# Ledger of designs, part 22: miniprotein binders against Flagellar motor switch protein FliM (fliM)

Target 1, 374 residues: Flagellar motor switch protein FliM (fliM), of Caulobacter vibrioides (b8gxb5)
Amino acid sequence: MADELDDQAAMAQWASENPPGGGEGVNEFGDFSGGMGGWDDGGGDGASERILNQDEIDSLLGFDLSGDGSDDRTGIRAIINSALVSYERLPMLEIVFDRLVRLMTTSLRNFTSDNVEVSLDNISSIRFGDYLNSIPLPAILAVFRAEELDNYGLLTVDSNLIYSIVDVLLGGRRGTAAMRIEGRPYTTIERVLVQRMIEVVLHDLKSAFEPLHPVSFSLDRLETNPRFAAIARPANAAILVKLRIDMEDRGGRIELLLPYATLEPIRKMLLQQFMGEKFGRDNIWEGHLATELWTTQMEVRAVLDEQQVPLSRVLNMQVGDTLMLNATPDSLVELRAGAIPLTRGRMGRRNHSIAVRAEAPLTPAAKKAVQKLK
Short names: E, the ipSAE of ESMFold2; O, the ipSAE of OpenDDE; V2, 0.75 times the mean of E and O plus 0.25 times the DockQ between their complexes.

## First folded at step 13 (miniprotein)

Design f6 (from f1 with V54L; at its last look DockQ between E and O 0.21; V2 from the best seeds 0.00; counts 0 for: pae E 4.2 > 1.5, placed apart)
Fold by ESMFold2, look of step 13:
Structure f6 (fold): chain B 374 residues (1-374), chain A 94 residues (1-94)
Amino acid sequence: as target 1 above (374 residues)
Amino acid sequence: SDEELEEIKQRVSELRDKIEQLKERLEEAGDPELLRKLEQEIWELLLEAWKLWLELLKAEEGNPEELDKLIEELLELEEEIRKLLQEVEQMRRG
C-alpha cells in the first residue's frame, strides 16, 4: 500500500516538474492530474536529481519487501546500494555499444557518402522523467519498439545533427541555406531524411545485439515534443547512451535511451558476458562456433545424487533395500556430459515424462571444454 | 542527364523484380540460416531504394512530373520492402 502511494507521488512530481506544452487535455489523458499539486513534497528537484530511492532500488532488482527489514536485510540493502552502482555500469552493454559504434560508422558513411566517425561519449543511468526534462529543443525523438522484448526505447537526434544530415544529403541547395534559420518547424523532407538515418541506426542496433540475443528494433513514431514520448513512468530507471557523430565540418549527437524494464528479459545474457571478462577469457562471439556446438548430439545424464558406499554394501544389495540419497525432491539435478558437469536444473513433469529445466548457466568446466574444441 | 535518369529507371525496375523474387523465396523459407540471409538481402534492397530516392531528389533535370512519379513509385516499393522485413522478423520469432 505505501509503495503504491510512492509510485503515484513520483508520477505527480514528474508531471509537476515537466509542465505540459500540449494543454490541459493532454495532461489529463497522459497524467494523473488529481495527484499533481496536493502531493508534491516541494523539493521535486532533489527527486529529479537522484537516481533511485531504496524502495525503487528494491523494485528494480526484484527484491521482495514484506514488513520491516531484518539485520541480514539491512546488510543486504547496503550491498544492493553498492551493487546498484555496479549494476548501472553493466559492462556487457559496453560490448554491444562498442559494436554499435563501429557498425554506425560504416553504415552512416554509406548512407551519407561522406566521412563519418561515430564515437561513444557516455553510458549512464538516469530517471526517465529527468531525461525528458533534459532534452535541448528543438530535437527529434524517435520512439522505437524492441519487438522480441515487447517494450520501447527512445532515440534523440539533436538539431545540429538534423541540419548536418540534411546538408550532406541535399548538397547545399538553395533550400538548405534557408534550413539554417532557427526556430522554424522541420519540413517534411527534413523529417523523412532524419527518419531514414534513424532506421539505419536501429538496424545497426539489431546487428549489435545479434551475438547476445536476436532483438529487432522498429520505429514506432517520431515526436518533437518530449511530453508525447512518455514510454515509461518518470521514476523508472533507464540506460542512457550518448553518441557523437562527427563529419568534416559538421555533426551532432544521438542519444539512445533504454529503460531497464526493456532490457529485463535479456538481463541474464548481459550478466553472462561479465563472467567471461572476469576470467580474462575471450567472449565467444563467433555465431558459427556456437551454432556447431548447439547442433552437436551428445549424451546428457541427469544426476540426482552421488555417494561413496562400500563395495560390500553394493554386492549385498537386495531388492527392497533402501538407499538414502542426500537430495530432496526440491534439490537441483546436475546435468553432465561424461565427466564434465554442464549445468544444474530443477526436475518437473511435462505430460507423462520427467523433464529438467535448466536453472543455472553453463559451468566453467563446460565452457572450458567448448573452448578446447577450437 | 537523360542517361543518368534512364539508368535510375532501370535500377527501379530491377528493384521491383528483386522484391517479387524475395516474396517467392520467403514463402518457402523455414530454415533459420536462410531467413537470416533473406533478412539481410531485404535490408540491402531497402538501402538501394533509399539511395535511388535521394538521387531522384537531387535531380533537377527532365520533366518534374516524371521525376515526381518515379519518387512516388520508389516510396511504394519501399513500403513493400518494409512489409517483407516485418514478415521475416515474425518468421524468425516463430
Scores: ipSAE 0.239, ipTM 0.717, lowest interface PAE 4.2, mean pLDDT 69
Fold by OpenDDE base, look of step 13:
Structure f6 (fold): chain B 374 residues (1-374), chain A 94 residues (1-94)
Amino acid sequence: as target 1 above (374 residues)
Amino acid sequence: SDEELEEIKQRVSELRDKIEQLKERLEEAGDPELLRKLEQEIWELLLEAWKLWLELLKAEEGNPEELDKLIEELLELEEEIRKLLQEVEQMRRG
């Protein structure tokens, strides 16, 4: 229980510190063969692929028995935790949220009468319970209903943004950060101003979805306690969209949480490759979509080993149990996209990250799947 | 100032007139494209009502009773605008 909370906080922090690098580089699908430069080759001349030592594997597995609370970010725990919620990438959802950012930039500028910059920090998948436990307090949680989807979403406004919006809207002097009276309940006026901002964002969200599917978003209620914002089961997967709002010297964050169950009615549409006709023939979208299609992260799983174990053995696993894998450091790891085996590779380390070097070309099944996407 | 308060009163009156015009246009609306256009115009009225309400909340000078009355009037107009948005949504589902 306590350790699960620390693991969740560490995951939220890792996801915040490792944003998918928005490198402007024309990611040509460069042949994956060439770019494995920069193994930090300590000393010696020979291009011997440094097979991870057992201690490096144990560190990589997070099995370091030394009770120093070292970086839970660098273990199989981080892999297991990152793999726990398979982000089914919904390519059309990235397009919807890029549209949302543009709409919000205009709408919030008009709402505040100040210069507002809105950015998309990340789109991720998270368990609903883990999300609720990760929310920094104090915050305002807006429960909203997606009317045509007959389900709910959550919009979280952080304390920094609440104070920034209240200060901007009430004409607070620049640089007088309204003394964050920690632990003061939000006043009625602060709550109304934040509610109006949330309604603006929900209107823009409607307009962002419109080219894909008409969805109306209605505010159900505002909550200050995450326990009362329970729109889904703790184990349910959700998409988390992290937005940043900057207003010169002020700002904060909005987080949108959409349970997969909320998006399920339109899932087939969200999985569609961009049919450019519906989002308007704005040439800006074709260019942006070409870029976003190239930045479209596919979840690739590195499968070390697969063991059939009785369900009773899985249910009796405790924290601290050792799983013996039938994999050696030299074992080929199977790379999979969902259920589709892509290739096999060797596991290694690149800087502070686990890397898999592909040793074989894409499987015939993977090639056929990719060709059906063309 | 008394001039700023009179300008706000005039904008509130114009807001009320626009709401009534949108009610009449909504009763005649049978086309989904027209409904989307009307919804956008209604939303812009809501934003204007919110701006006027914020201007009144920032007013340091004036008769408090007159300011409170204008705030109450704007809140009533906001509720009327919200009903129009609900009506558009009902017409879109119907």
Scores: ipSAE 0.538, ipTM 0.839, lowest interface PAE 1.0, mean pLDDT 73
ESMFold2 (binder alone), look of step 13: mean pLDDT 79; pTM 0.760

## First folded at step 14 (miniprotein)

Design g1 (at its last look DockQ between E and O 0.01; V2 from the best seeds 0.00; counts 0 for: pae E 10.8 > 1.5, pTM E .733 < .8, placed apart)
Fold by OpenDDE base, look of step 14:
Structure g1 (fold): chain B 374 residues (1-374), chain A 92 residues (1-92)
Amino acid sequence: as target 1 above (374 residues)
Amino acid sequence: SDEELEEIKQRVSELRDKIEQLKERLEEAGDPELLRKLEEEIWELLLEAWKLWIELLKAGDPELLDKLIEELLELEEEIRKLLQEVEQMRRG
């Protein structure tokens, strides 16, 4: 009873300290008093606007006191609960994870002796309980301690990455791919290989934080059941970092979960928009701009033809007019991102969709120009 | 091969010698910058021990490999103790 009131008070206090900026959008919903004509007075039984009683409101809000904790995930409460987990943008945290991706690329390449590509898919905010329930099984969950922060984090390795690491490290014997028996417990060797990979990632995470704040990360334990990886309360907000690891034809995902309470001691540092010289100006902006370039959905336009026509011709166009282009079905279509020509391709069909097959890779000039538009 | 096995034994011996050298350097370490450098050198030894362990797991001959694997696991524990000692010295 007392502890539930304190978490609600903390959320209410946080919501009061960050009021949604009162954009006085005076939605003058103009009185659209449009006189819709007399629909005939068919004596429909007056469905009395039954004011919902408190129990009906509580049921809609998911406050039903019926002690089966299954219903707490339904109704308006679930919507409110999902909406309250706004990602507080921590600009310095994005820089730390961009550094982590670069470090991990080098470290995992050295660890596997293979080509490894590491990418940042997303940074989001999630409730700890919702995260634990969203983990695809089988997985390995590493509980780690942030020593200087005196709190925990969670590192989740997906099944695809586990098998990929085992296959790469043990020489890709065709028999290990056949050990993808759903529901088989991981062998001692598989567990140790994954543990060592996790320790490499935690070392790189230490090195990623070092310019911001010295933080050591120690592996506490490995769990295969999310229920035993409870480092926070189900209602606690956490930052979720989704990483992808690609190793030629193999790979998988790592997810880092950091409760906001774990980051609270360094929150003021994470809110800084600019750390000076220590991060190295040029490489961070190139890295962050590259990561942001990879995650940004750019509208790619396929330009069939460009014609200079009199404005009078454009103004006189009607629905059903045929535009004659100086392009044939075999003409090269220019792929553009905004004003930047990326490459050329042939227009065709793939199934039910119009498709463009690129005939040339992105030019280095196009790559450099797209980077300058951000 | 017998040659690959002898190379692994030599690398294990070199790893042991590097661990003892790092122990001696750590006893004299009073500077935070030196401690950071030693921590990185110790971490590189852990990675080398792990590579050797993976090479042994690939070689697949159980009886002779078990002893070398045991020796590498002992050396890994010694390296982990050095990392803990550096961390204690850094917090002190």
Scores: ipSAE 0.516, ipTM 0.824, lowest interface PAE 0.9, mean pLDDT 74
Fold by ESMFold2, look of step 14:
Structure g1 (fold): chain B 374 residues (1-374), chain A 92 residues (1-92)
Amino acid sequence: as target 1 above (374 residues)
Amino acid sequence: SDEELEEIKQRVSELRDKIEQLKERLEEAGDPELLRKLEEEIWELLLEAWKLWIELLKAGDPELLDKLIEELLELEEEIRKLLQEVEQMRRG
């Protein structure tokens, strides 16, 4: 086990030295720190009171290779983080995110009637709990549901973008800087305006996924406290997409977080569809027909025993009579669909209910019945 | 299109050669650290195969895809079997 620990630590170091493709590097992410370094005085004379800009603060505090996985190299955490990095490379999603950025640029220009540019800062892997702890507050966290994937995602809007959108929509381009520096809770109208922006982004996300698989993204709720945005266990891995929204001399950041559990059905669906269309066996019509037949619900009966009994004995039965069956609690029972035997199984218990575990392959009669349905 | 086809065929051939090298190294592997390094290399091959899938999708050329799909499916299956074999050997 110590050898496996050392090997996994070496893989973590290799992964940190060779970041996954399709995203911006840490150097590109750091370029935007200066643009987010605080509020302008807004038409007032006087220099900024800051001694250090954001780039200098980041350099003082951190390391250039300090990725979310790299910071957690102590002992067993480093090994676990390096294993999680292996799943962050989903190349088909890079196409989705490139498309998302282009769609959002157009949609946010229409939404704000302003000159907006959306760009991709980076795509990375992160543990869900570490992400929630890393969010600078105040912020708005939108929990959304990916309906066809039957799971959730998170869209985080930073404070600068919130106020930039509110300023543009209410006609206060740079005229509300004093209100933005007070750090107050967001008003109801501010929340409503940000919610409308979020719904535009979720619609663009739907459009970005359409070439791969139709997915609808619906807003579930807005939160300002990360404790109430728990859509995954803290140790679960997720993809984090960082987007920058530029609006002249203002703007901010949107972050999209998708747990890998949310994305797993896409990978399976894409692989099955691609192989079914292009493998060269079983044309698409035959494959589709077989899938429809296998999704048909059928009644299955578990037959404990069958005996032939004279009719007179049946007619003379009364409550309390005993019929001896040729079966024990360990005997295999026959699973049937109508008169067709499917397989044999062993009775047991699951969740305090009776269950049957199949212990044999399908019978030839069952296989023939399935072939007749093709 | 013909130039893209030849480049992708060359990359497929390179992946196939790497798979053969890994199979030979796997048969000779006795050390847990060697098995771990082989697993890492097999994962790298799987990621390279996924990059080829994305390049075919970006090309948007159905005829190019039709010509290469069987090769890529065979490569992916071989890589998956190799990964399963290494995983079983590491379990002991």
Scores: ipSAE 0.000, ipTM 0.185, lowest interface PAE 10.8, mean pLDDT 65
ESMFold2 (binder alone), look of step 14: mean pLDDT 78; pTM 0.723

Design g2 (from f5 with A59L N63D; at its last look DockQ between E and O 0.42; V2 from the best seeds 0.62)
Fold by OpenDDE base, look of step 14:
Structure g2 (fold): chain B 374 residues (1-374), chain A 94 residues (1-94)
Amino acid sequence: as target 1 above (374 residues)
Amino acid sequence: SDEELEEIKQRVSELRDKIEQLKERLEEAGDPELLRKLEEEIWELLLEAWKLWIELLKLEEGDPEELDKLIEELLELEEEIRKLLQEVEQMRRG
């Protein structure tokens, strides 16, 4: 546990300290088509800890030295890159966005004259480039400026919410039944209605930040192509806030993206665990986040066995190899959420599926870790 | 429809009067707390202008020229309200 966190931290630190130097060296990595020579079963002399050379590290990391920087999506580098975007817990930011949800519920109800429910699905950290590539199209991307922070943010409105807002606001007008014509450009009226909704959300965002720090948010422009919404470098980390808006049988999603660089001036304030007097003892937050945590789908892993094996043994695994586990069918399986051990269970079969029956409640450590995610 | 249009015209006139009253109050505003209060009142006027604009867009019956003129008037009032918000923000930073 401590050692795995130290190894991830050490790998993260090493990756930060060794940025790929811009050296022009066209090293022709020769065709590694070299035949797997037979591993001769030569005798048990001391296996010198073969320190991987830099080329072996680079190959493992998916540093193809082939200068076409296209496939940064493969190998351990993609894993390290995804792991390096660890969400720095900003407890005050969670309070700000909970306040935003409450404000938006009232403001959007007044704006639409309909019943609106706003919920916070998730707060996560993401790379700016990965975010732009992940946006389902068609969408409207609002570039906004945080005036006192002298930097930008992005607000994304999904197609379902655009159509829902247009239909709620213009409902009853002859011929403006927003037929969901997939792939049509948004009309000028549709764009103006969405812009006004975005301005309402940005006003509520100002009011949400006010107890922490005064920040004014101004709309700079609306974009329909993510390529024109480039407010940061692709490698820059950002906080992604996913909101859901429900209007009876209608609705959609808003996503707020705040680069860490935008929040840097106020980072010290955001790291504070409690401003008890200004935000109030809003135990409603613990209740709302408790409710949204109950609806949040989490990947739970059932770990049968963990074996330390040489990396060479893993890399040499072939289709048809039999992995011998130290687990029996009666062994306790560990249930994990990410790296957090939740509980232990017995593996069994329910109909055609493998099932795990929990044999113990959540560990006190898991309960405390999950409660710290609240 | 004619009653709805006359109600909208009356609300547009009331909106204009409120904008002028807020301009006068803003010239005399030197207190940060008063500026905050005026900013919220100005924002409420923007929401009212938007609501009236949506109501006009939903009208199925009326003289098209009269409707277009009222929409243009609301857009002009929206620009005036936006200028007041900018003035408040300048006074807050000053």
Scores: ipSAE 0.641, ipTM 0.880, lowest interface PAE 0.8, mean pLDDT 75
Fold by ESMFold2, look of step 14:
Structure g2 (fold): chain B 374 residues (1-374), chain A 94 residues (1-94)
Amino acid sequence: as target 1 above (374 residues)
Amino acid sequence: SDEELEEIKQRVSELRDKIEQLKERLEEAGDPELLRKLEEEIWELLLEAWKLWIELLKLEEGDPEELDKLIEELLELEEEIRKLLQEVEQMRRG
């Protein structure tokens, strides 16, 4: 019971340390007059620390509301914004997980002797109980301990990845499509192989955190029933990281769940944006450039539909010809920067102009493109 | 497959030798950078032990008693490697 309040307090504390509104920049730093009062550590660059600006956050949530309504809607919006702001104030987690993805690609290729690519699908905040109820079964849930943080996390492996790993390690032929088999318990050999893959991932996670803070991750137990993986109270907030593992015609998903209480001992390090070269040259450089690009204005195109037609048909088009689109006015449109898809959104109107409200996080392709900049 | 079994036996012997070398180096280690390097080397030995275990599982032919003895030896080596890994992790925590 008390643990749910501790996690909520940790989220509120993180939000209060870096408020999103009205922060002052370096101009206030040199104006210290010599008073004995404390620093206003909440007065930093609030706008520069956001992954999404406040207009984009409101647009993500505003499409479901029928007007402002009442004071209870205003209170709900403030609670939602506080939770989203808490997540946004941990930019070092994205850097750690980008490093994890690169390490896992190498380690899983070595482990499987197969062509493996690991991608970061998204990072979000979720209530622990909602997560446990959302896990599609069958799955393997690994409870692991973060030794230096004196707390736990979860690593969930979906059934497609379980069978893909077993097939690649024990099978003789490559290129055969993986076949999902439902309704049987895992054999002892299958459990051993999945446990070994999990230990490889936990070793990579240790390496991903090492430049920030050394943390050892040890496997505590494997569960197949989520009720036995209750490492936190249902109302407690946690970070959810979704990873995609691709192996030609097979693969699956890994999800990493870290309660905010688990991260509390290193919260101050996770709030930093100026980490130097601790994460390696290419990763540090890509992280720095990506942070600057989040605040850079650039051309974004909204694509309603895309079709391939013969060139002769295009050359013979006349005014009045009809081109049929596979979209409706309520369809989601794809937002792009050049050829790179950024996100999807809905068309609408804002201040008497046509606008698009972003309704999804950035795509993995966009995140990879930003992080690959040299 | 008989040639594969002999290669696996040689790799198990090499694994045993590497484990003993790492035990000696761990007793002399005190510097954080050396401990980190030793931890990675111990981890690589664990990965090799796992690969050998899979290769033994995939052998279709061979002397059953010889295979059983190799599996038992490999399990003992894996336990030794895991103890070394735990020791170096505790030493890095201080």
Scores: ipSAE 0.737, ipTM 0.910, lowest interface PAE 0.7, mean pLDDT 72
ESMFold2 (binder alone), look of step 14: mean pLDDT 81; pTM 0.776

Design g3 (from f5 with A49V; at its last look DockQ between E and O 0.51; V2 from the best seeds 0.65)
Fold by OpenDDE base, look of step 14:
Structure g3 (fold): chain B 374 residues (1-374), chain A 94 residues (1-94)
Amino acid sequence: as target 1 above (374 residues)
Amino acid sequence: SDEELEEIKQRVSELRDKIEQLKERLEEAGDPELLRKLEEEIWELLLEVWKLWIELLKAEEGNPEELDKLIEELLELEEEIRKLLQEVEQMRRG
């Protein structure tokens, strides 16, 4: 517990001390062709705390010294970069999006003349570039402007929702809706129907923000290529809101992306834990959050053992090496969601799969911390 | 059907009358609460126009030229409603 906080503090401090310097300096990093000389097995006493040199750190971080800056996706840097996009908890933003879900349920029902269920799958933080690269195609990307915030957001409609809306709205009659031809460009009618749906959602988003701060949302353009939806820099952090829309046997997903820079003018208001009278005692929010907590899939890791080993031992691991754990088959396994210890269990076998039987309920601290990951 | 088409024409005429009434009310609007109310009424008209437009897109039977003319008329009403929404937003910022 204390040590993990110190490691995060050390990483945050290191990231603050090494800002990505925009300096043009062509440092000729010399050809580090130096052969890995044999690790001579010399049993000398002094475990000198060998501080890793910058080149060893850079190699660990996946800085290939080869100047093709292409593969920033590999190494500890990608891990650090993914971990640094910590969701700053904006409790009022959660309330705004719950209000949005309620509004959208009514508005989309009235728009489609069908039974529509809208749900909030997740709110997370993501890098803008990683988001654009993660969008399943084909999709429609709506660039919208937050007028009072003088900045942009992105609304993504998935292919399943596009086809579902077109099919519900046109009822299969005019033969444009009939064939899900994968890879066909959307027709003008299909695009206009989706545009109108997006405008309904943006109106509901305005009404959702109104109790907090008046914000008008205007549709700027529709894009089908994520490359043309560049409203922020690839490195900029954004809030990603994942919504699901179900229409009986049909439906799909809407994703809202709000750069942190777009929300910055109202950040102080979003950090408030409770606007008492205006949002009401929404006991319905606790109920909805509880219901969505039950449906949310979380990756749970079963940790058998944790060993502190020298990094050199990890780097020298080969396929076929046997790791000796201090755990026995009867040892308690720790169940974790990310870094959060949930509970302990016994490892066993159910049919052909390894199974863990929880021995204790979630700790109150774990409950509060998992509620903190949403 | 010819009856459904005549009903749609009547609804389009009623929408025009509502738009003109909202224009007159908007010129007299000096209060933020009245502007908010007018904005919601204007948005409701936009939704009515979109519903009628979808109904015409679903029409399997009828004179194609008459259907196309009604679609064009609904698109013109949509443009007028969008201008009213812009005027409300300008009055709110002013």
Scores: ipSAE 0.666, ipTM 0.888, lowest interface PAE 0.8, mean pLDDT 75
Fold by ESMFold2, look of step 14:
Structure g3 (fold): chain B 374 residues (1-374), chain A 94 residues (1-94)
Amino acid sequence: as target 1 above (374 residues)
Amino acid sequence: SDEELEEIKQRVSELRDKIEQLKERLEEAGDPELLRKLEEEIWELLLEVWKLWIELLKAEEGNPEELDKLIEELLELEEEIRKLLQEVEQMRRG
């Protein structure tokens, strides 16, 4: 019974992390506003106060437990699960954008013929409307299309980077005596140079996604007014990636915004945590992660039997009731780590403790999970 | 200098030849890995065109009419390269 409840909780957690098409409905539910999900490196900024706190979570769980109708339960549960899962991080994005900054460092050094370093400041979740209202102006907003995903994203270039790129490419010569005066219109040459830098970044983004899923990113248009960059509803959640571009005595920031709706076709791949080897040949980074995972202690459960019973039987169960298991004292038990079956074994006693002797090799699922750590 | 302008003209001519070679290779390409390699080669040609364009903008020597003609030629090459890039991307999606 206790193992069955643990299995149900694990399945509920996985289902909460993989809601059906969660873009618009989830973002309209109210408490999803770029909180402390896995997209924030643990900061306690003001956006984190908009996530459900423990008291709100307890209230929602109590309300759902006291509900009477199954049809209402399905609808309300799906809405609640979608909202909760929308705050879950997408682990593979961290790897993709670490790869992106390495690619951008090389490509921007080539593009500018200057010493450039790109770094990732953070990945976070934010409501689309809040993001557009937060952009310091003047800036250039590039609307781009993820062709294979059939949806859009934004790439924002701040004013410091705009002038830094123009200065480094034109060497402070005629037409590059740009003044750091907020509010002036960009010249045609300045727009062309910034557009070309943006296209270099989008090409690197394509390369960064290649091991996970091939995606082409094409520039759709450039905007200077955030009102014209409305690629999603204001309440919709998006992933915000902040990049810092450092040049010798100048630089600036690039921000990449990807609505969750844009990422939905590859959401399942983005939820994986064991695909590290696909993203590169950086042996130091991959070796460090693999070593950390290999030393992690894992909870193993011995499942003697698994049965599906009517919910009414579970709710009516009392101390002293007997549940017949489809097992004998000689039956093999299945050893699991979460949902992954590891092996089968024979239950017995060692000294004064119950023990399980493994009697089969690791399952293919377990071997695949271990292999992905390398 | 006049020597620098002549070197730029040579590089423009070499880019035109490379574009024509890539057009022919793209017509015969069907292998996904070959298409990926061709796409990267086409992208690198675009970067070279952009570098030459910037070099011409910074040049203060030479006949202004001749410089303008070279800039126009680079813009035409850029359009051809962008068409090739779109074609290879469509072939990789199909």
Scores: ipSAE 0.720, ipTM 0.903, lowest interface PAE 0.8, mean pLDDT 71
ESMFold2 (binder alone), look of step 14: mean pLDDT 80; pTM 0.763

